VHH binders against NADPH-dependent diflavin oxidoreductase 1 (ATR3). Designs and how they scored, part 30

Target 1, 247 residues: NADPH-dependent diflavin oxidoreductase 1 (ATR3), of Arabidopsis thaliana (Mouse-ear cress) (q6nps8r221to467)
Amino acid sequence: KPDCFLKMTRNEVLTKAESTKDVRHFEFQFVSSTIEYEVGDVVELLPSQNSSVVDAFIERCGLDPESFITVGPRETENSSFSEEMITQIPIKLKTFVELTMDVTSASPRRYFFEIMSFYATAEHEKERLQYFASPEGRDDLYNYNQKERRSILEVLEDFPSVQIPFDWLVQLVPPLKPRAFSISSSPLAHPAAVHLTVSIVSWITPYKRTRKGLCSSWLASLAPEQEVNIPVWFHKGSLPAPSQSLP
Key: E = the ipSAE of ESMFold2; O = the ipSAE of OpenDDE; V2 = 0.75 times the mean of E and O plus 0.25 times the DockQ between their complexes.

## First folded at step 21 (VHH; framework vhh_7nfr_2)

Design u4 (from t3 with D31E; at its last look DockQ between E and O 0.61; V2 from the best seeds 0.00; counts 0 for: pae O 2.1 > 2)
Fold by ESMFold2, look of step 21:
Structure u4 (fold): chain B 247 residues (1-247), chain A 122 residues (1-122)
Amino acid sequence: as target 1 above (247 residues)
Amino acid sequence: QVQLQESGGGLVQPGGSLRLSCAASGFTFEEYAMHWVRQAPGEGREWVSDISYSGGRTYYADSVKGRFTIARDNVKNTLYLLMDSLKSDDTAVYYCAREGDYWDSPYGFDSWGQGTQVTVSS
């Protein structure tokens, strides 16, 4: 559960038109309640994923975005992820994916490839997935998956014979997590407001794929006229390592 | 929980060599790709090198190719950087970093060490 909601009130480009960098000043107002903070404290924002990519994931998996699902209690394990998925009420499948499953920016781990191999119907796909999951193939998996920054959706599209049940997807797809930013405003100077200075991140992978930072590019796409309430969490102190990035 | 501790830095003359080490604990070391990153005074951080899970794939920034060698020992949970033919431009704090799975930035590091100072001076 978020601490509160913020609404964007300003989106200003700070970098010169000739610059290859894109740095923005964002201003936000509290929606319902004010949270006490100091300059330099950290706010975490839950990003929205591109709706077209979420739709593509749902279609690729053979699921109905308008269906309703119930995620029931599971036995307690030593994993905070599994406990966060406890819910008793029905939720629309598309809404669940949009809010909880990172299908656009996070890479799957090796176990995902192992499970995919059990659900592959094309023999060459099954064999390749088994290789990736094996000790002998793990360095090749690194080159294929992590070095290319492949998303869950991209991996599933590379192995079209795989039809993995939604129950497995809920367990294995990395959770959508909030992203942390240092607050640049003082509540003394700007009561009931939060300001951020954010670099809009993009890069090219070794195989020439263009990648964009999920949260930064999403924030850049928002306009103040769009009434979007952003779930947020506040933390004391500087930005936690290792969220700092390199050029 | 996750701990990364660099060592092996120091003062060297141009053309000299150093070996940096990074002791890892609090996680299954062999399940993670590992990186070296450096930061010169007044500069942004620069990616130096990375190494795959078992060490069979290594990658280097153009500025250090042919001079630096990354290696890992999964039995001792230790990452290494062998630095040869050092130049004054190699003066920096060197950090050991663990790769995560979320790509909000080009390298996606989820853990860092405290760094070790390397100074190349006549």
Scores: ipSAE 0.591, ipTM 0.838, lowest interface PAE 1.6, mean pLDDT 85
Fold by OpenDDE, look of step 21:
Structure u4 (fold): chain B 247 residues (1-247), chain A 122 residues (1-122)
Amino acid sequence: as target 1 above (247 residues)
Amino acid sequence: QVQLQESGGGLVQPGGSLRLSCAASGFTFEEYAMHWVRQAPGEGREWVSDISYSGGRTYYADSVKGRFTIARDNVKNTLYLLMDSLKSDDTAVYYCAREGDYWDSPYGFDSWGQGTQVTVSS
């Protein structure tokens, strides 16, 4: 369960127009309860996924976005939010996918390919999937999947004969995870507000594909006028080591 | 718990060589791609090299290509970085990092070592 919800009140680019980097200053206000924090504390934000991609995923999987589902607990790390959403109360499938399943940015695990092989109807696809799932194929899988940062949707699109039941997809698809940011504001200076300084992440893959960070890009795309409520969690301490610059 | 411990750093002259090691524990080492990342004084972290599960695929930053060699021993749960023809610009703290399942960047890491200092100076 989120600690509270924030809404964006400012989206300001800090970098010059000619810069290759996009660094932004974000300001948020508490929508619900105010949480006590200190400068340097960490806030985790749950990003929203691109709706068109989510729709494409749902369609690719032969699912009805408007259907209502009930799901059991997911035993995955950092899925506390998802777990809390799992209830005996029916939820719209599209909503469930949007909030709990990372279908847009996360790369699948090797086991995903193994399971795909069982649900492939085209022989050549099955063989390829078996290869990727094999010890012999692991390095090739690394190139195909992790290095290119292929999403669940992209992988499924590459293997059109694969139809995985939704109950398996729920287990196999990486959970949508909140992203952590250091708070750059002080509640003393800015009551009922949270400021973040965020570098908008983008990169080029070995095959020259443009990739974007899910959360940073999403935040960058937000306008205060939209009044989007963002579920967040507050933590004491420091962020893990930052991501490296691209070579 | 996941642990990564770098070693092998030190002071060397330009043109010299070093071999860094990263001892991994607390997880199935062969199930993860591994990376070397370095951070020079006053600079941001720079990706150096990565290696796939079995070592069959290796990648290098342009700045170290041809000079550095990444390797791994999955039996010993150890990652290596052989550094030849060292330059002053190679001075940095070198970290080994485990590549996570997924991340919000091209080189998403879920675990880091504490780093080992490499100093290249005449």
Scores: ipSAE 0.148, ipTM 0.595, lowest interface PAE 2.1, mean pLDDT 88
ESMFold2 (binder alone), look of step 21: mean pLDDT 82; pTM 0.832

Design u5 (from t3 with H35E; at its last look DockQ between E and O 0.55; V2 from the best seeds 0.00; counts 0 for: pae E 2.04 > 2)
Fold by OpenDDE, look of step 21:
Structure u5 (fold): chain B 247 residues (1-247), chain A 122 residues (1-122)
Amino acid sequence: as target 1 above (247 residues)
Amino acid sequence: QVQLQESGGGLVQPGGSLRLSCAASGFTFEDYAMEWVRQAPGEGREWVSDISYSGGRTYYADSVKGRFTIARDNVKNTLYLLMDSLKSDDTAVYYCAREGDYWDSPYGFDSWGQGTQVTVSS
């Protein structure tokens, strides 16, 4: 479970209007318990996914967003707190997808394509999926999937004849993960507050698609007036410098 | 746990060559695309090269294209970077990195090594 919840109190652009970069200063306040931290410590935030993407995923999969489900814990690395909380009580399917399944910003693995091939009804789709899942097709899969940064939804949309049962989807879809940021504030200077300096990530893929960082873009879209509660985790230490994009 | 260990760095003169190696362990090496990134003093981390699962697809930054060659040996769980015609601007710490499932950046990765120093100087 999260250490506490934060809500945003400030969203300020630090970069000039003419800049191609978007760097922002975010301020948060504790809404539940106050956690002790130091400057340079790391806070992990669980981002929200675009509701339209989640809806599209649910629809693509032929699921009822308003249905209630009970699921066991996922035996995967970096499972979200949401999965642990959900295991005991029924939860709305849409809520479950929103909180636990990354259908927006994670590319499926080869095994996902293999499983897709078993649930494809169109022969040409099945063959293509089998190819991607084969040793011969691995490098082509890289170009199609990983290099292009395709999401689960996008992959499923490319293969409309594929219908995967939800219990498989829960196992196959990468879990929604919190994203880590270095804390730029000091609790001495700003009691009961957390500040972050975040570069809003956006880039163009080889096939000229616009991609965005899930959490940074989400944060950028938040307004203090919305009073969104954000689950967070605190860690000691610092993050390595991020990789720079090629000009 | 995932481990990546770079080696092969050193001091070379301009025009010289080096071969970097990265020993991977703690995961199925062939299931992941790999990349090299570098960080020069006072600069941010720069993407250098990517390689696909079987090595059939390779990509390079413009700054190293034609001079560097990325390769991998999936039997030995090793990633390589052959660096020819080295320039002073190639001086940096070179990191081996694993491309993860999540893409919060165009050249994002989920794991990396401690790096190996490459110094190009007369």
Scores: ipSAE 0.791, ipTM 0.918, lowest interface PAE 0.5, mean pLDDT 92
Fold by ESMFold2, look of step 21:
Structure u5 (fold): chain B 247 residues (1-247), chain A 122 residues (1-122)
Amino acid sequence: as target 1 above (247 residues)
Amino acid sequence: QVQLQESGGGLVQPGGSLRLSCAASGFTFEDYAMEWVRQAPGEGREWVSDISYSGGRTYYADSVKGRFTIARDNVKNTLYLLMDSLKSDDTAVYYCAREGDYWDSPYGFDSWGQGTQVTVSS
């Protein structure tokens, strides 16, 4: 699935102490296998989510983090090779949420609010959710949700009577996805290494909520030479520039 | 395949006006909030304005407030930026951008156009 793994070997602050920006130089080494790339190519890194926030989400939804779920293909059957496809590996619910569901940074879509309205038991919450899901409330939903950069967890906490079944949550919560960065190193100058220059993003929304970029802040929190293998994918430089490059 | 094509840029004198357009295709335009972002020579990209799904909510950077107007036409799938009282500080490439759901920065774009040059002579 991932092309390979990287481990961080350097985390250096580039900006002056008085600067309003935090820009870092990160260096990584390949783990076990290597990929050929050129300067200006893009690498995608899968971020790790804050475990305490994942725990808060699971608790808010009334779920058991230690319960087991199974995920696997059910559509295909083949003689000898289908044995591996039928074997379903159980995974803890907490691990599934940590790896696949973006509960910390991504904003829910309008349909999420519609489904919430069906599961709200407080009248004032149901009415507000129905309004947000309606054509008349669409622009007010933008102001509440997207403009404030609200996460799934924050929305659920604003509507405490809502209890959504896990099957709906899996379908509606945005998937945790890799984030793309332009590679600043040359494999000729730095064999078996990948260098990135990353802005560590933190901002305040109009309603005074503090926001942090998920991947950039996670990378900043890592210590060099830790035993953290980061799953990565490489792409040619013809791909669109990552949004992390914006100030 | 999301496509955003900006137009309407050009050379204008200080105090002049321009109207930028962005033709959108390949997605359901009315389901997305839209933004204008600009990049001055030798500078990083700067958020200019954004607009909600139906256009009832608009937001502006302090540097352009009162001078620029963002608008959208969901029938024509077009985003606009009306630029009045232009200053030399407004010289930049202007990009039309579609908001995504992921906020790795304050300007969480998932798609943007090629840009259109606006130049305000001193």
Scores: ipSAE 0.506, ipTM 0.802, lowest interface PAE 2.0, mean pLDDT 83
ESMFold2 (binder alone), look of step 21: mean pLDDT 79; pTM 0.798

Design u6 (from t3 with Y107E; at its last look DockQ between E and O 0.48; V2 from the best seeds 0.61)
Fold by ESMFold2, look of step 21:
Formats: sequence, structure tokens, C-alpha cells
Structure u6 (fold): chain B 247 residues (1-247), chain A 122 residues (1-122)
Amino acid sequence: as target 1 above (247 residues)
Amino acid sequence: QVQLQESGGGLVQPGGSLRLSCAASGFTFEDYAMHWVRQAPGEGREWVSDISYSGGRTYYADSVKGRFTIARDNVKNTLYLLMDSLKSDDTAVYYCAREGDYWDSPEGFDSWGQGTQVTVSS
């Protein structure tokens, strides 16, 4: 559960129009409940994934976006008796994917390719996936997948005969995670406000594909007049990314 | 617990050579691509090089191509950066980093070490 929600009130470009860098100043207001923080504290924001990309993933996997799935707080190999599981509220599959499965900014691991090989029905696809999962193919897998920063959807599109059950997808697709930013505002100067300075990340892969960071690009795409409530968490201290401390 | 420890930095003259090492522990080293990243005083991080799981694929920033060589030893769980023809512009703290699943940035790292200082000058 998020600590609270923020709403964007300003989106200002700080870099020159012809710069190869895109740095933005964002301002946010608390929606209903406020959290006390200090300048230099960290806020984590849960990004929204592009709905059309989520829809494409669901369609590619042969899933029904309107179907319901059940997620219980006591999910284990020996889950609680049926009475406890019956009290869990079902969630739409599309909503679950949008909020919990990173289909846009994470690459699958080698084990995903092994599982894909079990579900491939075209022989040439099965052989290629088995190669990628093998010791002989591991460096070629790196070049194909991780170096190009291919998403789970992009990999699945390259192997159209593969149809993986949703239970496997939930286990193997990296979870959608909040992203952390240092807070640049002071609550004394800007009561009930949070300001961030964010570099909008973009690069070109070896095969000339353009990639963009999920959270930074999503923030850049928001208009202040939109009524988008962003789930957030506050933490004391500095971000690990710009320091020697690693996650 | 993932641990990365760089060593081998120091003071060298222009045109000199250094060999950096990164000892890795707490994870299955051969399952991860590894990177070198550097940070000069007052500047942001700059990606230097990366290497595939078995070392069969290597990649370099244009600024170091032809002068630096990345290598790994999966038996000793060690990453290396061989630096030749060093220039004053190569002065920086050098970090080894482990590639993560998430690529919100070009670096895409989930772990990195404390760094080792390389200084090119007298």
C-alpha cells in the first residue's frame, strides 16, 4: 500500500531545445494525505505502463483482459484452506498486468527462454530457444536479448508459436517496481509540495532501436491538467543509483 | 549478499597502463553480464564497457575503444579492465557493476562496488 498519492502540477523542460539531454523540473501536490519529509529525502513513484502495450501483451499471450484472477495474501505452496482463499477479492487480469508485471522496461532471464522452448510448437522456434537456453548459446542470447534491452513482449513476438500459461508468465515476468528520486523541494518553502529534477533517459541499442526509461518517459508525458494520481512511498536518505551504495 | 570490490587503481603517467580487477561474490557470477562505469570529478557516470556471460561478446564506449580491454574469469569470479594508452581524460573513479533485469537507464545496473581511483598525471 502506497504512503499517499501525488498529482503533477508542473512539467518544465530545463535543457536547451537542441540538447541531446532532456532534464525536467516536475512539481507535485499531495492529493489528500500529506507526508512530512526533508529536502534530500527519497520518494518512490509507481509508473504507469502504456495501456496499448499492455493490451498488446495480453492479446499476444491469448489472454482475456476482462477475466478475473484471485491473489491471496497467504499464497504459498500449501495455501490456506479454501475458506480463507474465498475471502480474497478477485482482480481483472488486465489490471493485474498493468500494476504488477513489467512488460515494457525489463528483459526476461535465460530461464524464461527455457520455459518458452517447452511451449513452442514451431520446430525452428523450439530449436532456437533451446540453443539460447544452452551453454553454447548464452553469449548469443546476451546479444539478442539483454544488450538490445528487449522487453518480454518483443521476445514473445519473435517466437509466435509460443503460448505460455499465465501462471508461468506471472512467475517469470519481472515485477513492476517503483522508481526512486531525490526530493529537491523544501516543505518550508513549498508546503504540501514535492519537486523533482529528473533526467529523461533515452538511448540507441546496437541494432539502432531507440529505448526510453519507463518512469522518466512516463513522467515527461504527463500534462499538469490531467487528473492522474501517482502512488508514492517516502524514505529518508539518498538514492543508491548516484552513489557507491547499490540496491 | 551481492558484493563487488574493485582494485588496481592508482597514479600513472599519460601513455601508461593499468589493470583493474573486480572481485565478485554472493551470486552466480557467470549468469550476469558485467560492466565498467567511471565518474570524473563533478561529472555524471559514464559507461565504459560491458562483457557477456562467458566473455564471447565485448562492447566499449567510443572514448576508450582500442585502448581498453574488458575480460572476465568465471572460475575466479573476477572482472577485469586492462587500460592502455591512458590519457588525462581517463582520470576517474572506476566502478564495476552487475547488469540487472530493469533498464530504466542505459546503465541498467542492480549492483555496483565502491570504486577504485585512477589518476593520469604527475
Scores: ipSAE 0.522, ipTM 0.808, lowest interface PAE 1.9, mean pLDDT 83
Fold by OpenDDE, look of step 21:
Structure u6 (fold): chain B 247 residues (1-247), chain A 122 residues (1-122)
Amino acid sequence: as target 1 above (247 residues)
Amino acid sequence: QVQLQESGGGLVQPGGSLRLSCAASGFTFEDYAMHWVRQAPGEGREWVSDISYSGGRTYYADSVKGRFTIARDNVKNTLYLLMDSLKSDDTAVYYCAREGDYWDSPEGFDSWGQGTQVTVSS
């Protein structure tokens, strides 16, 4: 359960127009309850996924976005919903996918490919999936999947004969995870506000695909006028320094 | 919980060699690609090398290519970095990092150790 909800009140680019980097200053205000924090504390934000990607995933999986579902306990870290809430309250399938399943910015594990192989109807796809799931194919899987940062949707699109039941998908798809940022404001200076300085993440894969950080890109796309409520969690302490981009 | 512990750092002369080790625990080591990154004094963290699950694929930064060798022993849950022909510019804290499922950055790190100091000086 989120500590509170924030809404964005400012989205300002700090970098020069000619810069290859996009660093922004974000300001948020508390919508629900005000949480006490200190400068340097960490706030985790649950990002929203691109609606078109979610729709594409739902369609690819042959699911009805408007259907209502109840899902049992899932033992995954950083779930957006409590296990009890998920179990007890029916929710729209699309909403469930949007809030709990990362179909955009997480690569599936080897086990996902193994399971895919069982649900493949095309022989050539099945064989390829079996290879990826095998010890012999592990390193090739690394290049195909991990190095290219392929999403769940992208992998499923590469294997059109695969139809995995939703029950399995819920278990196999990485959960949507909040992203942590260091708070750059002081509540003394800015009561009832949270400021973040965020570098918008974007890079090119070995096969020349553009990849973006889910949360940073999402935040960058937000306008204060939209009044989007963002679920957040506060933590004491600081984040470790970020790593340099791959050369 | 996930733990990574680097060792093997030290003081060496230019042209010397070192072998770093990273002991991994708290997860299935062979299920994760592993990385070495380093941070020199006053500089940002720099990616050095990564290795695939079984070690069949390795990648290196241009600055260390031909001199460094990344390896892993999945039985011992250990990552290695063999460093030859060391230069003064290689002086840094070296970190072992695990590549996770989520890719919020090019490297996709979700865990790293405390680091080990490597100093190359005459």
Scores: ipSAE 0.786, ipTM 0.907, lowest interface PAE 0.6, mean pLDDT 92
ESMFold2 (binder alone), look of step 21: mean pLDDT 83; pTM 0.834

## First folded at step 23 (VHH; framework vhh_7nfr_2)

Design v1 (from u2 with S105T; at its last look DockQ between E and O 0.67; V2 from the best seeds 0.68)
Fold by OpenDDE, look of step 23:
Structure v1 (fold): chain B 247 residues (1-247), chain A 122 residues (1-122)
Amino acid sequence: as target 1 above (247 residues)
Amino acid sequence: QVQLQESGGGLVQPGGSLRLSCAASGFTFEDYAMHWVRQAPGEGREWVSDISYSGGRTYYADSVKGRFTIARDNVKNTLYLLMDSLKSDDTAVYYCAREGDYWDTPYDFDSWGQGTQVTVSS
C-alpha cells in the first residue's frame, strides 16, 4: 500500500520559453500522513493514465467498462504495484484497468506476441505474430516493439484480428508501475511538503513517433486546483541513475 | 536478484583501445536488451549504445559510431563494449544497464551496474 498521498500545490516551469527542454518544479503537500524524508531521498508516484487511451483499450478488447470483475493476485516480474489493489472485492473493469494495467507506457514482452498469435483470426497477422515470437524474429521484434516504445494498446491496434480474453490480458499486460523521482526539498526548509524537479520528457522514435513519459507528462498536466491525490512511496537513498535526465 | 557488474575500465592513451565487460546474473539475459551508458565528470549521463536480444541489432550514439562496438554473449551472460580510437572526451564512468519494459524516458533502464572508470589521457 502507499505510504501516503500527496497533492500538487505548485506546477512551475523552470525553463525559458525558448528552451526545447521542459523542466518543472513541482510542490506537493501531504494529504494523509506525513512521512519523514531527507533531501535526495526517492519518492515513487503512481501516475494516472490518459482516460482516452484506457477507453480505447477497453473498446479495442471488446470489454464493458462498466462491468464488475473480481481478479486474484498475479505474479509479475515487475510487481512494484501494490497487491492491495487486486482484491477479491468486485471492481469496475475500467477502474481496474486504470489503476493496475499499464496500457499506455509499457511495451509488451515477446510472450505477449506469442499469446496474440493464438488469438489472431487473420492469417497474415498470425504469421507476423508468430514471427515476432520466434527466435528468428526476436531482433525484429526489438525494433518494432521496444525501440518504438509501442504500448499494449498500439500493438493491439496493429493486429485488429486479435481478441485476447481478459483473464489473459490481466496476466500479460505490464502492471502500472510507480515512477521514482529524487526529492529536491528539505523538510526543514519546507515542512509537510515535497518538492520535485522533473524534466518533462518527450522524444522521437526511429519511425518519427513522438513519445512522452507517462508520469512526467501526467504531472505536467496537473493543476493544483484539481486536488488530485497521488499515491506515493518513499525510499531512502538516491536513484542509481538520473533516468529523467538521459538524452 | 538482478546483478550487473562492469569491468575492463582503466587508463589509456588517446587512440588506444579498451574492452569493457558486463557480467549479468539473476535474470534470463537473452530476454533483455542491454545498454551502455556513460557519465563524464560534471556532465549528465549519456547513452552510448544498445544491443537487441540476440545481438542482431546494434545502435550507437553519433559520438561513438564507428569507434565502439557493442556485443553480447548470451551463453556467458556477458555484455561487451569494444572501444577503439579512444578520445579524451570518452573519459567517463561507463555503466551497463538493462532495458526495462516501461518508458518514461527514451531509455528505460530497470537495472544498473556500479560502473567502470575509463580515463583517456596522454
Scores: ipSAE 0.818, ipTM 0.924, lowest interface PAE 0.5, mean pLDDT 92
Fold by ESMFold2, look of step 23:
Structure v1 (fold): chain B 247 residues (1-247), chain A 122 residues (1-122)
Amino acid sequence: as target 1 above (247 residues)
Amino acid sequence: QVQLQESGGGLVQPGGSLRLSCAASGFTFEDYAMHWVRQAPGEGREWVSDISYSGGRTYYADSVKGRFTIARDNVKNTLYLLMDSLKSDDTAVYYCAREGDYWDTPYDFDSWGQGTQVTVSS
């Protein structure tokens, strides 16, 4: 499904030690196949989630991380043979969550709160969830959820009586998706390489909670010698090319 | 398909005012928080303001507090930014943006308008 794989060959901090910002220069090499790109094109990278946060989610939901599950195949007969074979093979629940469910960097929608209300056993939690799902409560839901950038795990922890079946969680938890970055290298100067200039993202919410961007923080944590293969997709960009080569 | 279209920009003198509008279509407008973001010519994008689903909660960057007012009309599917006491450093392209579900950055948006130019100059 990905266009190719990249591996990191350099992770260089560009900002000075005194700076409050953390900006990095990353360099990547193609692993097995090469994709043609132009200066200013975009690459999407699929991030890896923190395993301990995935474990916390699984524990909170009362699930067994070592259990095996079978994902449902598409009902149509036009599914690819390899994908149909893969989707019918048992997979560990933990592996499924790690690869497909964004438990760390996406906020649930209002419908998630409505479904939570059906599975709440504490009355005060049920009433609060019903309020959030109602027209009267929408603006308070925004302050609680979206403005604070709460993850689905954080929401579940705030409502400890709620026990949602896994099949609902699969439907409602936002999928883990690739993140896009502008390519800063030129194929003329670096013909088999992709360079990115990335600000390592962190911020403080109105209630003073510290948040970190999933993909930028994950990239910053990688060491070139680890030789991690990163799934990527390339897209055409509209950014103008500089007259000089980019690092 | 989500569509956001800004209007109301222009040239004003310092101390002047403008009202920006953003017409929204292709989605249930009242189900989304909305934002204004600006970008000066040599600078990155700067978050300006956001507004909750029904309009009861508003937030502003420190640089515009007390001078700008965000509002929405869920009947007309329109987002507004009332800009008063304009300063030369308010000169920028102003974008209307819809909040997405993912927060890789503090201002992570899944849809943007084309922008409208505001120029504050003598």
Scores: ipSAE 0.545, ipTM 0.825, lowest interface PAE 1.9, mean pLDDT 84
ESMFold2 (binder alone), look of step 23: mean pLDDT 81; pTM 0.822

